# Designs tried in a protein design chat: VH-VL binders against Protein cereblon (ohgt). Part 19

Target 1, 230 residues: Protein cereblon (ohgt), of Drosophila ananassae (Fruit fly) (b3m1f2r157to386)
Amino acid sequence: LSRVPGVDYLEHILFPGEVLPFMIDGSLFDDEMPGLDGLIFGVGFPLMQPPEDNPHKLYGVTCQVYEKGESGRQLVFYKSRALQRIVINCDDIQGPPQYIARNPTSKCFSKVKILPEYFLPEPLKCVDMGSMSRFRDIPSMRDKYRRYQLSSTPWPADACQEYAYEEIVERARKKLEIHKIDTMPRCPIQLSFWLVRNLHLTEKMMRLTFLTDSVNTRLQLIGSTLKEES

## First folded at step 21 (VH-VL)

Design f4 (from j2 with light chain L32F)
Fold by ESMFold2 at other seeds, last read:
Structure f4 (fold): chain C 230 residues (1-230), chain A 121 residues (1-121), chain B 112 residues (1-112)
Amino acid sequence: as target 1 above (230 residues)
Amino acid sequence: QVQLVQSGAEVKKPGASVKVSCKASGYTFRNFGMNWMRQAPGQGLEWMGWINTYTGEPTYADKFQGRVTFTLDTSISTAYMELSRLRSDDTAVYYCARGSSSGDSIWFDKWGQGTLVTVSS
Amino acid sequence: DVVMTQSPLSLPVTLGQPASISCRSSQSLLHFSGNNYLHWYLQKPGQSPQLLIYLGSSLFWGVPDRFSGSGSGTDFTLKISRVEAEDVGVYYCMQALQTPYTFGQGTKLEIK
């Protein structure tokens, strides 16, 4: 549970690692202060879910300012990068929220809850026999089901490998432009968000991938979209 | 369940005032501004202004400046629009609508059912 | 004030056929953030208006994907790929770049 000074609305979903440029009225700061450099603030996505589903929850991200651009007469340009997924209780918001694209003119802040990122680098390789019975009715998979039973091994590598981290990376490499592949992060948490940014996911999949706390589950959701070749 | 429920129809004489209420429920009232529109019979929609539900600061369209007043009762999540010195051409259905945020009203994602105000001698 | 002009003002269509409504603004609605502050509403007979499209092209939650919005700057279009009976009503564009916010005159869509 943390408190973040500055909470604004964003009309679309922003994932950790994305850049968010914005402008604000420079008169909101002392003339002798360096401005917002290094500041961490929150942005919320009021349109991520239907208004009726969770009207008191606001999902969003923290952002950190890393660049101050050339200023206009009264507007100062900044660049920020999204860092962490958050959830806000709308009743905790103090101040009038504004859309950041409209150049906020008022201070707005809230307590936030930072959403966790769970990653287990060695995924479970064992599957009980009950979970494998669904392969017996598929002719192409019947041989693998028989091998699994005869070997007494709990995990048939062929079935579980479809969602392995390295298989998802390989599928993404085949689909993406070369210069984007050079920017692919090694960190699985960052990779999961990088893939969402660089793949053309449906809005439903973007919402699902944003709302999951498990990096492995997020990667599996992304991987399922890569199976849909065009 | 996000709802805006307006007060009932009114019949007024020219020169009188009318006060229309708009009760919000199912969301954090102060986080979304309240807009007011009207629609004369057989005509289109006309924006009258909005009120910042956090600060209580109203913004009026120039046409209505001096005749309209927006107020709030935040304890019951209710916004009010009062129009004074009524004329026959003020006969219209008046709508409240929730703005996209309390600090800026960019689009209106939920509307009240409307309140018919009839100005007749 | 920004003047919003819709055409046509009356639009009789055959069920299952496409429909297109134009909205023109007296000044650009394109903000330097890249957003067009132009929204579309539908008022069905006897009902309050409902939001269909915000920021020029984004479908609001629950709106069927046969609706689409396009355009930028001063010229905007609402399209319905296949008109259904429930689409009958008056369609309004609205600008929200600057106050006072202004609506188009409305386009009444009717089934032939």
Scores: ipSAE 0.531, ipTM 0.785, lowest interface PAE 2.4, mean pLDDT 81
Fold by ESMFold2, last read:
Structure f4 (fold): chain C 230 residues (1-230), chain A 121 residues (1-121), chain B 112 residues (1-112)
Amino acid sequence: as target 1 above (230 residues)
Amino acid sequence: QVQLVQSGAEVKKPGASVKVSCKASGYTFRNFGMNWMRQAPGQGLEWMGWINTYTGEPTYADKFQGRVTFTLDTSISTAYMELSRLRSDDTAVYYCARGSSSGDSIWFDKWGQGTLVTVSS
Amino acid sequence: DVVMTQSPLSLPVTLGQPASISCRSSQSLLHFSGNNYLHWYLQKPGQSPQLLIYLGSSLFWGVPDRFSGSGSGTDFTLKISRVEAEDVGVYYCMQALQTPYTFGQGTKLEIK
């Protein structure tokens, strides 16, 4: 359970890795910032879920200030980057929450729980028979060899397909060339969030991909969007 | 569930005061401001103001300044609106509505059922 | 005070047909953050108002996707792609850029 010195609301979902620029009353940071950078604060997304579903839970992210911009002393421009997904018990919030876009004027803080990111890499492939490997070199037999390989995995075929991380990455990479984006991360956790912010997903899909702690599930949800675009 | 339950209908004479209650349930009361609106019979909606449920600081629309008072009883998650020196044109249905946050109150995602206040001699 | 003007004030519509409601403000509702502080509410007969659209174009929870909001600055539009019987009521736009918050006059939608 961690405490963050600032908790503000954001009217849309922000994913780890995204930049959050904002203007805020400079006094909200002056007592808690050693110098002008590095402050970690929280932003919550009260509109991520229906009010009825989890009225005492507030999902969000931690953000870290990395740049102070040129603004007046009363309103200071900052750039921050979202780091980790969090959940907040609304009863732990101290102070009146305000939307960060409305230039908060009051201190608001809370205890937060950092949400985990689980990733299970591809399962072990089944043992290939040495004599069967020769069929990979014959073009007319390539389809039969692939069907045999899938049927002989140590896991059920649908479980192996669910762990087909490489296929999802390749399909995403093909789609993202259209968007001319060349900063694709190698880390599966960061990649899952980067894909969300670059693919212009629906609000429903944004919510589903944010709420899962499983990187594999997040990538599968993204992959379903890529299939729908084909 | 998130609910706002208002007090029952009132009949008042000109010059009197009325106090309407709004009991909230199903959420953290101090995290969302409380707005008050009214609607005269056959007319549109009119915003009267709001109260920060964390600090208790009210904001009144200029039209009602000096006649309306917003208060809270946080121990029972209840907001109150009192309108004094009633006139016949104060006859309306009065609504409470939950604001978007306690520090800002910029959209109203849950409304009470309304309280009819009738002012007649 | 920001004046909100709706048109039409009365909107008879045939079931299954589209509907469009206009809302104009006396000053821009576009905040420097990029948000338009304009919201739409529906008051069904005999009921309290309910939030339909917030920040100009975002659908609130439980609102069917046949509803949409568009516009920016001073001119905003609520559209219903196919009107259903449950859509009957009075539609209000409201600005929340600055206090006092103000509503449009309302648009009564009814089936003809």
Scores: ipSAE 0.536, ipTM 0.783, lowest interface PAE 2.3, mean pLDDT 81
Fold by ESMFold2 at other seeds, last read:
Structure f4 (fold): chain C 230 residues (1-230), chain A 121 residues (1-121), chain B 112 residues (1-112)
Amino acid sequence: as target 1 above (230 residues)
Amino acid sequence: QVQLVQSGAEVKKPGASVKVSCKASGYTFRNFGMNWMRQAPGQGLEWMGWINTYTGEPTYADKFQGRVTFTLDTSISTAYMELSRLRSDDTAVYYCARGSSSGDSIWFDKWGQGTLVTVSS
Amino acid sequence: DVVMTQSPLSLPVTLGQPASISCRSSQSLLHFSGNNYLHWYLQKPGQSPQLLIYLGSSLFWGVPDRFSGSGSGTDFTLKISRVEAEDVGVYYCMQALQTPYTFGQGTKLEIK
C-alpha cells in the first residue's frame, strides 16, 4: 500500500492523464515540490457511487504536481496530472478531508491501494495469403512468409467481436474533431482513459469505465456507446 | 445503510436547556461533518451551524452563538446539540445532517428524522 | 448574510406538466474554482429534507432524471419535466458559499 501526503475530495470523476489545477495555502506543499519530481497526492471521488453501496470505500486517483504557478497572498497555484486509479479504505484517512476546489486548509493523508490495469492483447486477424505468396520464392523473405502463413488463422466470431480494439478506435476517430485525433495515444491503457475524456460519456458510463480494472472491458464499454450512436 | 437517528421529542419550559443526540451508523463518522438545522412549525429551514467530526471544532451561526453548543462522542459515532436559555420561539423540529466532508461541510446528503422540541410555559 | 429568494412560493401543477422554481441570491454563488455553491432540497410531507441537486446542476443519487438544475452566479432554476404525485412537497434552495449557510423561503409544490 502506498501512503500519500495529501488526500482531498473532488466532486467529479478524474481519469488518469487528466490535468487537475488547484490553489491551496502555500505552506501545505511548498517544501515538498522539488524541481525534478513533484509531490504525489490522492484525490477521492465520494460522489462516484451511491452512499449506500460502498460507504467505507473511496475511489480516486493519484495526482502528481508538475507545475507551481503564480503565487499571491499565501495562496499558491498548482497543476497536477492524474496518474493511477486508487481505492482508499475510509477508516485509513487521517485528517479532515476537504474538497480541493475549496482551497484545502488542512493536510489529510491515507494509505491507498493502487488499482491494476489489465490488458489482454487482441487475437490475430485473418489475412489473404494470396498477396503474400510472391515472397515464398525470395530466399531473404521466406521466413517472413512462413510466419505469416501460420498466423492466417480465422478467429471465432465471438473472439473477434470481444477484441475489436481497432474498430473502437476508428469509430472514435469519426466522432472527434480533427485536432484531437492527433493527440490520440497508441498505448491501449492510455487510450482507454483518453477516449473517456474526449467522448463526453454519460455519468453512468463514466462510473462503469472508471471502476473496471480491465482495459479491454473499458474499451468495449466505450465502443458500445459509439455503436449505439452510429 | 447510512443512518442518522435522533433522540426523541422533548417538552421544555422557557429558560431551560435541551440536548438532542444524533447517532450515525454505516459510514466512517470522522470523515463527514455534522450540521444542525431547525424548522419552526409551518416555516422554512434554518442552519444553526456544524461541527468538524475529526477535530471537534464547532462553527455556529451568529444567531445562535452563545446559546448553542455542539459536541461529539466519537466512540459511539454520536453528535450532540445543546440549546440553552430556551424561548418560546425556539419551538421547532431540529435536524442533524451529514455534511459533504469533515473539513468543509457544504451540502447535506443524509438527514436525521428530526426531533421536535416544544417550549411552553 | 446571503439572502436567498425563491419564486413562486406556492406552485400548483397539473400531473404530467412541467414545473419550474426560481432561486435568486443577494450575491454571486460562483466560486473562482468554477463551482456554484447552490443546492436544492425536497421536503416531502411528513419527512425530513432530501438532497436533489448539488452545485447548481448535479443530480444526486436516486433522484429521477426528470429533475434538472441550471443557472449561475445569482440566478438558479430547478425544473421538473413531468410532475408526478411523489414530487409533492416543499423545495428549498440553499447557498453554501459562505457561513451562515442560508435557505430560500421554500416553494410548496402541490397537485391541482
Scores: ipSAE 0.547, ipTM 0.796, lowest interface PAE 2.2, mean pLDDT 82
Fold by ESMFold2 at other seeds, fold request of step 22:
Structure f4 (fold): chain C 230 residues (1-230), chain A 121 residues (1-121), chain B 112 residues (1-112)
Amino acid sequence: as target 1 above (230 residues)
Amino acid sequence: QVQLVQSGAEVKKPGASVKVSCKASGYTFRNFGMNWMRQAPGQGLEWMGWINTYTGEPTYADKFQGRVTFTLDTSISTAYMELSRLRSDDTAVYYCARGSSSGDSIWFDKWGQGTLVTVSS
Amino acid sequence: DVVMTQSPLSLPVTLGQPASISCRSSQSLLHFSGNNYLHWYLQKPGQSPQLLIYLGSSLFWGVPDRFSGSGSGTDFTLKISRVEAEDVGVYYCMQALQTPYTFGQGTKLEIK
């Protein structure tokens, strides 16, 4: 668990990779305060779940400040980028949380749990056994290697449809403007978050995709949205 | 899960004071401010102020400054509103409501059931 | 103080028809962050108020999507695309840009 030296509220869901801008009244800063450059802080989404579900958990993201500007209206402008999904036990929050858009704060902090990102690659129909041979000499991997050898049968087409990673990518390319496609990541974890940011999903789908730790499930949820719209 | 339960109806004489309680449950009390509103019979809603449940710092609407006091008992997750020097036009239903956060409590996503305070001779 | 003015104050509506409620503030509610600090509440008969819309246009959890909010600055509108019997009550707008927070006078929605 890590401690984050700033925990603010955000009125909407923010996914890893998204930019979170905010502004601070410059009259609240002294010249001896060097600003927030490089600061890692937490942002929680109190409105992501119904009040009746789990009011003691606060889901959110870590963010890191990467840009500071000056608006010239006594305001200091910052840009941050969301990095990792987190969950906070609300009882661990120290200080009075505030909504970052109106009152960003350094007086509120908490211990956070970084949520994992699990990804299982697509099943292999055929594999060069040379690339797998490194497992035969590792005792903890020998059972997995033997299970693969005994299960090496062509997957039925219907069993592989949910893992059609390339199909999801191609359907997304058809719906997106060309300048966005140039930024599409190859990493499945980053791709899952990139797709959520760029496909304008419903609020319900954004909540579901945020709450899953399985990248495979997240991509399947996104893919189901693309099928419904096609 | 999230509930605000207020104390029961009160009948008071002019010049007295009343203290309404609001017990919160199902959430971390100090993370969300507590607001107080009132509604006279047949009338609209009026904001009386709020209290930062982490710091205990109250903010009062100017109309009530000097007559109202907001306090907390954080050990039992309870907020209190005391209105003194009651007048007949203080007859109203008084509501507590959970604010959007404890540091900046600006929309009210959960309300208590209301407490009728009647001021009459 | 920011004065909030609602129109109409009484709104009789036929079931299944749309409804629209206007809320005007004496000062702009647009914060330099880009948010409008204007919220809508419904008080059903005999009940305490409930939040419908926050920040001008964001629908609160559990509110049917036939409700919508629009507007910016000083002029805001709550719309119900198809009024149902359960929508009866008094609707309030509230500004929370600056203290004291202030409510509109209320709009009583009733079925004809």
Scores: ipSAE 0.523, ipTM 0.781, lowest interface PAE 2.2, mean pLDDT 81

